# VH-VL binders against o27280, part 4

Target 1, 266 residues: o27280
Amino acid sequence: MDSMNVPEVLEIKRIVEESESVKTFIFSWDFRREVRPGQFVMVWDFRDEKPMSVSLIDPVRSEIGISIRRVGEFTDRVHGLSEGDLLGIRGPYGRGFELMGRDILLVGGGIGMAPLAALADEATARGMRVDALVAARTADELLFLDRLEAAGVNISTCTDDGSCGFKGFAHERLLTLEENHDMAAVCGPEPMMFQVMRILDERDVPAQLSLERYMKCAVGICGQCCLDDTGFRVCAEGPVFWSQELSRVREFGRYRRDPAGRRVPW

## First folded at step 1 (VH-VL)

Design b8 (framework fv_bamlanivimab)
Fold by ESMFold2-Fast, scan of step 1:
Structure b8 (fold): chain C 266 residues (1-266), chain A 119 residues (1-119), chain B 107 residues (1-107)
Amino acid sequence: as target 1 above (266 residues)
Amino acid sequence: QVQLVQSGAEVKKPGSSVKVSCKASGGTFSSYAISWVRQAPGQGLEWMGRIIPIFGTANYAQKFQGRVTITADKSTSTAYMELSSLRSEDTAVYYCARTGWYSDAFDIWGQGTAVTVSS
Amino acid sequence: DIQMTQSPSSLSASVGDRVTITCRASQSISSYLSWYQQKPGKAPKLLIYAASSLQSGVPSRFSGSGSGTDFTLTITSLQPEDFATYYCQQSYSTPLTFGQGTKVEIK
């Protein structure tokens, strides 16, 4: 409700350094506000507000974690914070992942592995078998491998430079994996997600894909995020969509619209 | 209506390096792969490597590993291919090409850059 | 590396002919095959992607078929502008590889 729309000022309880460019910020969380994997929060540093996916959901410790990659000014400032410092958190927002079946595949690229790590925790806690394909540019940028291993996830890695696992892209690695799953969840760069979705569709594996870039919320921040062919608004309908929904959307992995309504390639 | 526009023809001495540019216009640059494909006179097409600007890293065909470097500058929407230790057999037309969203097809090609290595 | 072999390497044809070019992959590549047309002094042009999908703006006389290892490009009722070299290309795995090309010449 109102607590979702007004930032709550929370103390950073713990910071985990996931890589040179990624940190997970952990906060005590009141689970009267339910959080599901695939949902996001707005993070406020008292200057700017940015959407971030929830990467850890731990009801036993009453904690959530938010993983943030250092990219620009806002994230540089947040990375400069220490345990005990304060951040504003608003949310959660969006539709989370749904789990179905017994055997699931996770395909994550870079920071897109963050919401999938939370999903892996829930899936393994439910007794599901989880295979994860974790992709990055280099071995040093592969995220959450230790956490996934501790959860009992069967991990395949893929790096562009071949420094860990398969040398190449996530979808190229997926083509060499011939096991069928009851569902898949995918998060990463849209070009990667589009290629992965196509392969999974050929295998008749229903997939859920997270469109992180469209995480807009609140009256003062939300412009119109509308996908072609369906009229979906990502902040209302997403960020997680089934592949059957996205297969009818010409914008996904192909185009965006400029202010004049013209289609512009990614 | 994305276009790829390449730098002009080059004449180089054996042992030197050449750096060819490929500028994208009319669309986004950082969300697709750019490959470099060469064609020696009267010969077929040979893939050299590609870069995904989002990741900032490149994959190379083993034949060119150690001699080719592919880079991208997202601020100028320009990809570069640098080939070192040039030999006469490197004489070719060098193309940049964008991977399409359907089946990794090269849907957009640059006009080509002729590189001649004097023997 | 996946090897792509085209057949024939060249052919002679007349305007109005049906032309068939084949492409064989050294291993299964599913539908990850594209066909290109190249005219002298020009960059290649995409004709077919995903083995059988016609690229926007390409005349309907061009069609592709096949899956796995064996693929075919067909040109029905050959036109004067179709005299060119044709290449198949796999995108199943890196390194990306092309067939050696098929030159379609005037008889």
Scores: ipSAE 0.006, ipTM 0.420, lowest interface PAE 14.7, mean pLDDT 82

Design b9 (framework fv_bamlanivimab)
Fold by ESMFold2-Fast, scan of step 1:
Structure b9 (fold): chain C 266 residues (1-266), chain A 120 residues (1-120), chain B 107 residues (1-107)
Amino acid sequence: as target 1 above (266 residues)
Amino acid sequence: QVQLVQSGAEVKKPGSSVKVSCKASGGTFSSYAISWVRQAPGQGLEWMGGIIPIFGTANYAQKFQGRVTITADKSTSTAYMELSSLRSEDTAVYYCARDKGYSYGHFDYWGQGTAVTVSS
Amino acid sequence: DIQMTQSPSSLSASVGDRVTITCRASQSISSYLNWYQQKPGKAPKLLIYAASSLQSGVPSRFSGSGSGTDFTLTITSLQPEDFATYYCQQSYSTPLTFGQGTKVEIK
C-alpha cells in the first residue's frame, strides 16, 4: 500500500450529470494498478479526503469513474468543479465483489447503484445473466438505468412514492421477483440492505453487501466497526461482506454507534 | 444432498492435542460458515467457534481462546478443529455444523459427531 | 454471554399429549432463537428458526412462539418419534449459547 497511499493529482476528463444530486467524475487511469467493482478510492480536493466508490471501470478507454452525491460541504465543493480541474485520487482500496455462478441479482438503493453499475459491466462481460432491482425515494433519484439497459441488464424499478415502477420499498418489490439467482450483490441504505439480506437468506441466495461505513477499515483504521461486544471479530476488510458475515453482526440493520461507542437506533 | 462427515473417535492423553476433521459434500462449501459444537457426556451443547472458509476468518468462544484452532481447506472442502492442552473435562462428542448465515444464525446440517476421550 | 434457561428440565408425556417447553434469555434477543431436537447417540436436528419459522421437512405439529426474552416450543399431539431432548439456542450475539435441554420421556 506504499505507492497507493500517495494521492495522484488527476485532471477531471469528463463529468456526467446522473441526476440533480449525483455526478460521475471521469479520469484517465493506468490499469497497471488494477481496479475491481466494489473497491473505493480516496478523493482529495486539497482540503479534505472522502472515500468514494468506483462506478465506472473502462480499461478500453483507460478511464475510471467516481460517482458523488451532493450531501455536505466536501461534496458541494467537488460538485462545483469543471472539466479540466484537478482532484487528488489515491487507491483503490478495499475488498471488491466476487462473481460466481451464471446469474446475479443486483439490488441497489440510491447512490448504492454506483458500485453495482461497475459490477453489472463486469458480470455482463463475463456472460452472466444480470437482473437489477433499482430502488430510490423518487423517479428522479433512480440512477444508471441507461447504462444498465445498454449493458443488457434486466431492470426492475421501485420508488417509495410510486413515481416509477413498483410503489414501495426494495424488499417489498424483491418479494414479487424470481428467486432463482446463483448470487446477489446489494448496496444502499443499511436498513434496506438488512431487509433484502433476510429475504435472500430465506431463498438460499448467497449475497455480498457493500457498507459505506466500513470503507475506512480497508485503509487500516478498522477500529471496532468490524467487531461486536462479545469479542466476535470478523477482522475482514470492508466494505464488501458476504451475508453470512453480516447476519452475525449485532449492529447490522439494528443500530449504529456514536463516537463514544454508544448504540444509536436507525 | 448436503452432508458433513467427521473423522473417527479419538482417545488422547492429558496435555496432548486432537485434530477433528469435517468434510462437506453436496453444497457450496465456501459460502457457508462451519461451527464446532461439543457435548460432554450427559450434558448440553456448547459452541466453540466457527470459520467462514471463503475469507479464512475464524472466531472463537472466549473460554477456548488459546487452546482451539479452527481451519478450513477449500480444495478438499474440509474444516478442522484442533484442541490443545487436553484435560479430562474435554471428553465430549464434537460436532461440526453448517451455519447458513441467516440473520438468525441457525445450524441446518450437522456432522455425525466425533467422540474424543481424554484419559490417562 | 447470553444465558438461556429452559423449563422444565424434563417431563413425562403420553402419545397424543400437547407438550410445551419454555426458554428464557438473560437479555432481549428479539426473535433470534432456534429450537433443536436430539435423540440419544444422534446429532441435533433443527426444528424451528427465527423463533417461529418451521424448518423444511419438520412436521406441522411443532410450532414456536415468543420474542424478546420468553419463548415457547409447542408439540401438538405428541408422536412416538418425538420422545427426545429439546434445546433452544440464541443467535443474537456470539458466543452462541444453548439452553440446558428439556428431556421429553414416555410416561
Scores: ipSAE 0.006, ipTM 0.440, lowest interface PAE 12.9, mean pLDDT 82

Design c1 (framework fv_cemiplimab)
Fold by ESMFold2-Fast, scan of step 1:
Structure c1 (fold): chain C 266 residues (1-266), chain A 124 residues (1-124), chain B 107 residues (1-107)
Amino acid sequence: as target 1 above (266 residues)
Amino acid sequence: EVQLLESGGVLVQPGGSLRLSCAASGFTFSSYAMTWVRQAPGKGLEWVSGISGSGGSTYFADSVKGRFTISRDNSKNTLYLQMNSLKGEDTAVYYCARDTYYDILTGYSDFDYWGQGTLVTVSS
Amino acid sequence: DIQMTQSPSSLSASVGDSITITCRASQSISSYLNWYQQKPGKAPNLLIYAASSLQSGVPSRFSGSGSGTDFTLTIRTLQPEDFATYYCQQSYSTPFTFGPGTVVDFR
């Protein structure tokens, strides 16, 4: 079972509780099958299969990590598993982040910090200077702060309620940060990503944005994982897009598709 | 089909008050931000006010801020504009339009469907 | 507030002509610009959104381009129904602002 299109049954090696609602599941991985930050895998619990971003890539220990937020039946079942239990993993899939320049900015909201944490590890290992703006509704929902700090990342936080760092939204905090960057990577709720993209465009900072929130179906088998107007499939052509690619997509930041293919507000 | 129908435009004296209504049909009203745009006779378009789909966020042009309020009743598919302390400069056709974005401060807001307009005249 | 200007304020054209209208923002608005058409006595109609995306149902003779502060609306092979006033509008930030309009009339 060496094909990325066939699930491998892997043992959960470790589980890290990131917050009340988020866990990172760590597996041994054969890095002859390359995986890059921003890519996703299909996680199979022997009943359903869902796409999940890779949040840890560690070739030295031969491990990958997958961070999963508890939001429904599938994720509730996966959260009930223990070290030693089995999950099916296939992939990786999708276009990952590209690193450019020497100084980079990461802007993450909630679980969107998961793929950005993996990117931070790669960037710091390459000797790049990394600034991260970590946003959440409350302090308890800020993710990966200890991991980012250990990696030498310069961290700014903001929470909607002001319980940690700047009181307000990510884009409001970004306006008070005057450091120039060679590129940015952004992942979080689409309205946040749109506002951040707008500010980065003004600063002539090329930005990459991850649209993993659209991945609600298996690769290539339905229309849920696609963008309006252009016909791009997030699973095939994303989930990472440059800001110039997203500037033409009417649905970005406005609404999403439900299981019936209808537009619904964020 | 999407339809927007404004009503309430009349002649009012300076300093008076007036409430405009916009009846929406043919779409899920609560899924769209809504906006008011006005046009003085023989002049161009001026954005007046906008409201998010939930009604939780409201936005105003500087010329009307503090005098006008925008609200919506999603159970009745109706948008309102309450206009107070009216001035001669408020004389215009008022259009109701659908904003394609849920949160007016973000996203690719555009006004894809418009009503016919209702004329408000402020004069002695 | 972001100020929008349009050039020309008016132009005279004949059926079959190709025309260009420009719109300028007082500050960068990225690609967050829309174009509308308004015929006398009628409500405006959306033509172009996000600077260059054609609205569904709008004829392909209409096209938009530009980013930052400078934007262009082009109408190829002008038809009788295209004699109207055209407005640009920025959606970058509130208050949203419209250009003063460009009147396209018969030569």
Scores: ipSAE 0.005, ipTM 0.439, lowest interface PAE 12.4, mean pLDDT 83

Design c10 (framework fv_cemiplimab)
Fold by ESMFold2-Fast, scan of step 1:
Structure c10 (fold): chain C 266 residues (1-266), chain A 118 residues (1-118), chain B 107 residues (1-107)
Amino acid sequence: as target 1 above (266 residues)
Amino acid sequence: EVQLLESGGVLVQPGGSLRLSCAASGFTFSSYAMTWVRQAPGKGLEWVSGISGSGGSTYYADSVKGRFTISRDNSKNTLYLQMNSLKGEDTAVYYCARGGYDSYFDYWGQGTLVTVSS
Amino acid sequence: DIQMTQSPSSLSASVGDSITITCRASQDISNYLNWYQQKPGKAPNLLIYDASNLETGVPSRFSGSGSGTDFTLTIRTLQPEDFATYYCQQYDNLPFTFGPGTVVDFR
């Protein structure tokens, strides 16, 4: 009986609608159980259990928040819940972000801004200067802009369709920005993260990247998700990795392999 | 300093068996896929076999499938190639190299010569 | 299997020359191509990985280019230690395949 591996039934204290497809569910949390930006929890709706990144960490109010995008049956059911309803939560799990230096760059795509929003709060509280590049396909998919602004973050936006900010991809926008950061944190679609990582590596900026697709493996559910190009075990060490660790993994951001060993596009 | 040292190459009769070893040092052996590449006298390089860092996945060239078995002992930092049903065309210098599936071969051993002849 | 070809099969050059070796894949391999150098009686060593990335410790006179099916290795201002055999190798698909090699000898 270890408390971290037993779901605790918690009441939904507050729900914040972040966009048409994303909601943040807020729970009272006992901070004797530490939680850090970049970690995730398992959310149980009494039928199925799924990993979700922690997007709000507020020890002053004794609250955590979990941001969930509606993409399937489980998330659709959870989105149908109201304040006062119950969910099972266990965790936290995984390796969180590490902060270093004075100036940090956050690069987030879509729901990938969720763990970065929690990191922005911690970095700002430590007195760091925070710049955020927020990317999405369209303006209505940009997340956490108001929260980042309230935290004192300097925000740049880009959308694929040009509906807000720079017209283009995150890495294209990054090329137009001056580089003066001590570190970066990146979370979003893997092809985006790969392109961003290469630019940051060329600029000698150490980066941490969150590989959310391997969160389920970190709790022992799917061992075959471990990356094996260089013997690197993502499920045991993730979801947050330094860029120098990922630069040795040939498949990261470029392709994936099917069971026959053939290269498959993202 | 990364080092790979092959051993076990000898003269062997056709139809015979032989096990090659590659002793690795200077890096975390279990974190890297490993490969065997051979080179027949006066010929080019031919990839033979590869193994993942954990040993859970193995790969073979069609010319050696069913006859050769690649394996590793991560507690001993050693890579092996078990060769059975040896043929004259298996005569080659066998190189151990660091790297494998979806990677490049950045460090190579000095090679060990296997001669298959009566 | 992906077939790799190299041109020329052999090349005679003098110290100070600039030379180019070509490698072709029988199908699109994107940039999943490496170049190796092998001196007589020695093991191969990595020069270039992922078509154009220079391996640490390799002199800047070596460079690689290309993508898809056509690749080149260029050696500027050839040095005595560069007389060797050069191999390209694809890792887009199993089995990994090497080109037949290009022998660079002195005139």
Scores: ipSAE 0.000, ipTM 0.396, lowest interface PAE 13.6, mean pLDDT 84

Design c11 (framework fv_cemiplimab)
Fold by ESMFold2-Fast, scan of step 1:
Structure c11 (fold): chain C 266 residues (1-266), chain A 121 residues (1-121), chain B 107 residues (1-107)
Amino acid sequence: as target 1 above (266 residues)
Amino acid sequence: EVQLLESGGVLVQPGGSLRLSCAASGFTFSSYAMTWVRQAPGKGLEWVSGISGSGGSTYYADSVKGRFTISRDNSKNTLYLQMNSLKGEDTAVYYCARDLGYSSGWYEDYWGQGTLVTVSS
Amino acid sequence: DIQMTQSPSSLSASVGDSITITCRASQSISSYLNWYQQKPGKAPNLLIYAASSLQSGVPSRFSGSGSGTDFTLTIRTLQPEDFATYYCQQSYSTPFTFGPGTVVDFR
């Protein structure tokens, strides 16, 4: 839109510590710029700009939240900020999730729970029944459990090391659940998403998956961003895709690309 | 054949303004990010500014923030650099370059011939 | 900003020599490092991107290696057309800073 591509300098209203490595930064937001779960914004610290998923959408309080994991120089600097400090926010961008049916499944890995937490809020506000499978390597890396519980979400957890809930991977836990869902939304590491999608396809559950690759491509310079064998421009059509769209992409879940652009198996 | 052609470089007094143009041909201009890189006489390369294919995102080196504005007109296949409050240290050959972005990173694969901007009295 | 340094600042070589130029980043840039060649009076040309990927049309005598903070450009069996200035550039975060350059002169 008219103001979407110009960063607005916003004051950090509140900071929520989600874990030792994850913080949610909350800003007042003018909802004349509509924001949907699954969309992202560009966060500018007046030095670098990075894409971040919107994790809280609250029209009642006129607030949005952006959850940021500390993984490098930019995120380390942003984590050092305090309430009252300023950040530039541009967007929102991308295709968000679509809700359908009555009963939905959310499957999130690590920081992938951030956009799914916003989706859970919308789904529960619409009166949908929400089951969430929250996966991480360890218990300390499970995110948004208190927020999901407060929203009335039925939560299952799994950790690779067994420190909380089921010991194993998300897809292994999913196989033990006696659930029927009208749709699913999935966000996390691509190998996890591929395995989950395969199980959901076998159960005839339509799934929407949020691709991290789209957000990595949207680092402020827009070049060629496409999936290997479909010709989709991920920047134009993502980050959220239906599972039937991704089933046409041989690259998804089977191999990644190294810095040289070579195909490397997961 | 990919071609980039800069124009607009002239002698300008300190404090003056100038707009550089880069005419692109041989590729779908709106699908590529573009950049300006400068080189002072006898010195090395300095990245100045970048712009996304749509024009929605712009980036600047600290040395030019607040003084230079990068823009593009995709209907004319032309990239611009508006330069205000020019200083002696802005004297350089200004190159237009095309950026490619994939998971392998960003790099400038085609460059124009450059246009010389001289800032002196 | 990420600072880039190159070593040596200049070197003299003969046709047939093998030379190595090093580039160091002030912080980890993974493999997001490009190498460019610039001949006198000409625009730069891309040689290598993503630390080790050879650009189409660039001779195989050019190779790049490294990750994190330390990177190298190697030119095997130097040819007359290789006498030029070489620049590294990080593309990890904006501004995409260049090294100061290495001048390769005829001996």
Scores: ipSAE 0.000, ipTM 0.384, lowest interface PAE 18.5, mean pLDDT 82

Design c2 (framework fv_cemiplimab)
Fold by ESMFold2-Fast, scan of step 1:
Structure c2 (fold): chain C 266 residues (1-266), chain A 121 residues (1-121), chain B 107 residues (1-107)
Amino acid sequence: as target 1 above (266 residues)
Amino acid sequence: EVQLLESGGVLVQPGGSLRLSCAASGFTFSSYAMTWVRQAPGKGLEWVSGISGSGGSTYYADSVKGRFTISRDNSKNTLYLQMNSLKGEDTAVYYCAREYSGYDLDYFDYWGQGTLVTVSS
Amino acid sequence: DIQMTQSPSSLSASVGDSITITCRASQDISNYLNWYQQKPGKAPNLLIYDASNLETGVPSRFSGSGSGTDFTLTIRTLQPEDFATYYCQQYDNLPFTFGPGTVVDFR
């Protein structure tokens, strides 16, 4: 097995502008190193390294894509790169999504739609019926609508400002949608995911949720040893969790820490 | 390979000041919270102070609040503990530790070797 | 502050024995408890986090259980390198607090 702990320097093959703040960087990939929707890679710009979810998995073209939102110094530097420039990639890491049944609901908020776009591709390739609720602040921040439409996904949208689709939050829109799905996958801001999870639990729909904050644990554990089945298993607590696991966490979606480190309501 | 190396521990008179340093390597320093834990000779572990990955949040045990200041320089991969108004009860080995601080998980997964601070006349 | 206690304060054991150390919190901390091992003259190392999750690289003979206020650390088939001091630590609320430690020594 390839060393997943050492960055491979890869050439940026193509850049897709998804929105004003989001770009997808596409690289050639050797699929002997398997990658699944919901997993992430470490992206190294030769100064700093950050975890990024895989948003495109294309074995036919031997390509992966990584969608990056411009939110800080690292991502600003990466957004300044061009086709032909180099980035270091380590991974994949973490637990990916599992697919069950015949009908799946995807609920994505903002950049959280990135790992769900890769999942949509796999689900449609397996012959599943895919319904996607795509949520963002504004119409310009709705991501991957063209990819989902081309794949035959049934799309519902909502924006906080009402500029496209339902005016309101993802969970408010979900309450007006059909209740019948074999499973769901959810990725986005934690308050959104918590509200969506509660509705899906009430409907008895098993859901998987992706929490980016748990990517640090997987990387930290792997830093001392090569990833094998045992090491990967221990590291596989995130970023994807079943809703049953998260419903036992009193703080999920409800609390943050104050300057004293105390948990406070959202 | 994660490594933490503390330095700065010496003999100091009561009321004196001292700054401890912890040099970190082998991981993305800014992605982890960091903590100081001390151990008096022959005694157990006592959490002293913690700092978020960005340095925007700092936390202290009541025994050191107002006297100690935790800080970090992410460009140098270094954690600091500025200790003022030192007391005999501050005599201890001071450990630097890496803290994973997630929503429902919080633990100290790597520790330095410690640096001994002795406060005595 | 959340007060942590451990029982026993010390115990004597032989190689091959199975031992159990208990930790009690002064209030409900759910499963927000870690266990650390400290060998003489060395820094502590993480054994178990989140009450029952074994840290990578820690031998499977170590296990943790419990929730709420009562927790246990079990070491099955004790090895020579296991003679050390063991500490529980809560992370439910700041300040983080450790138990007073349990010394595991020979016979």
Scores: ipSAE 0.000, ipTM 0.404, lowest interface PAE 12.6, mean pLDDT 83

Design c3 (framework fv_cemiplimab)
Fold by ESMFold2-Fast, scan of step 1:
Structure c3 (fold): chain C 266 residues (1-266), chain A 122 residues (1-122), chain B 107 residues (1-107)
Amino acid sequence: as target 1 above (266 residues)
Amino acid sequence: EVQLLESGGVLVQPGGSLRLSCAASGFTFSSYAMTWVRQAPGKGLEWVSGISGSGGSTYYADSVKGRFTISRDNSKNTLYLQMNSLKGEDTAVYYCAKDQEYDFWSGYFDYWGQGTLVTVSS
Amino acid sequence: DIQMTQSPSSLSASVGDSITITCRASQSISSYLNWYQQKPGKAPNLLIYAASSLQSGVPSRFSGSGSGTDFTLTIRTLQPEDFATYYCQQSYSTPFTFGPGTVVDFR
């Protein structure tokens, strides 16, 4: 059928341990199937498949990387794999980030730095000036700092417990940073993204936010990726949305849904 | 409705330079790979160059590497081919064509322009 | 580079005939083979992609088959508008390469 929707069985070329709970899996990739930062692929372990954001895009080496956090049965199995093992990959899917202007801000929380690391690579390759605010609960959960530094990114860090950089939340750190950016890209826990979006909106900085947790619609699960008020399906219209779009979604940043679809506070 | 319109083909002396343009409409230009294919008078089709939707990846046939540069301006929905050090064997009708697949370079060219003739002679 | 060959280089046929054109790749290209039709003075038109998938708007009398190195385009019950030149093209790897073409003329 459609070659984009047919899984290709790929060999794990290399595994990078990013932290105790995060690994990046690197594969050879045919760049006739173009991948943009912010897009995702479906990863199949021959039992189950899950959407994963692309964290490395290297057309010179013909490689992509997919960073996976250990959070459940599927990811536990994938984390148990070794270099040389096989995974099925199809895609890419979804709307990626758009780069605009010359000075951009990246705000990432935890694993949300994964798609932003790929975006940082592209932005710096285009000669853009990139500021990154990297946030995590603790210092050992800060991701991609070496890679961002190697790319020439201006890095600010914060941790909830103060173990590295500013002590506090991403939005509290953002209040101390310069207001001079042409656009921003944000990815992380939804409450963090909501607070960050509010500050960027007040500064008239257009922001793109990635809602990665609801990409299951790519495999035909109705309702899982549907946003309230706007009617957007994340896998079809996202996962990247402009802040103007998300400001009209009453549920964004305020509460989540459990497996039964009931609203629960963050 | 998808439309592609090439322009810029003229008579040029050997060693000269020329830039071709292809104006695109009717689709999200930045989401599709684009290509140039040429055809010498009375001969078959020859793939020349291709560019990804974002412009981040470019590809060339060995016959034109180092002499031709493909580029695109997604804000203007326009594809370009900069041709330098032109040779007699570059004489051909140059077609621009659109890749069929969204955000994927399949190499299945579903829409073609009408072509623009480039003649390289003294 | 992957070299493509076509057979025959030309053929003469009558309206209502069924014809086959073959295409061979110098190495395996899986199913990444396309067929195009070109009429004199006109741009090429995509007929078949991925070896056997019929392009939207193309009559069902056109069909493609094959995989690996050997491919076939079949046109059943030729119509007057089918007299044209046909090209195969591999999309397995860059540089993309076309076959030399097969001219289908009136008998």
Scores: ipSAE 0.000, ipTM 0.391, lowest interface PAE 18.7, mean pLDDT 84

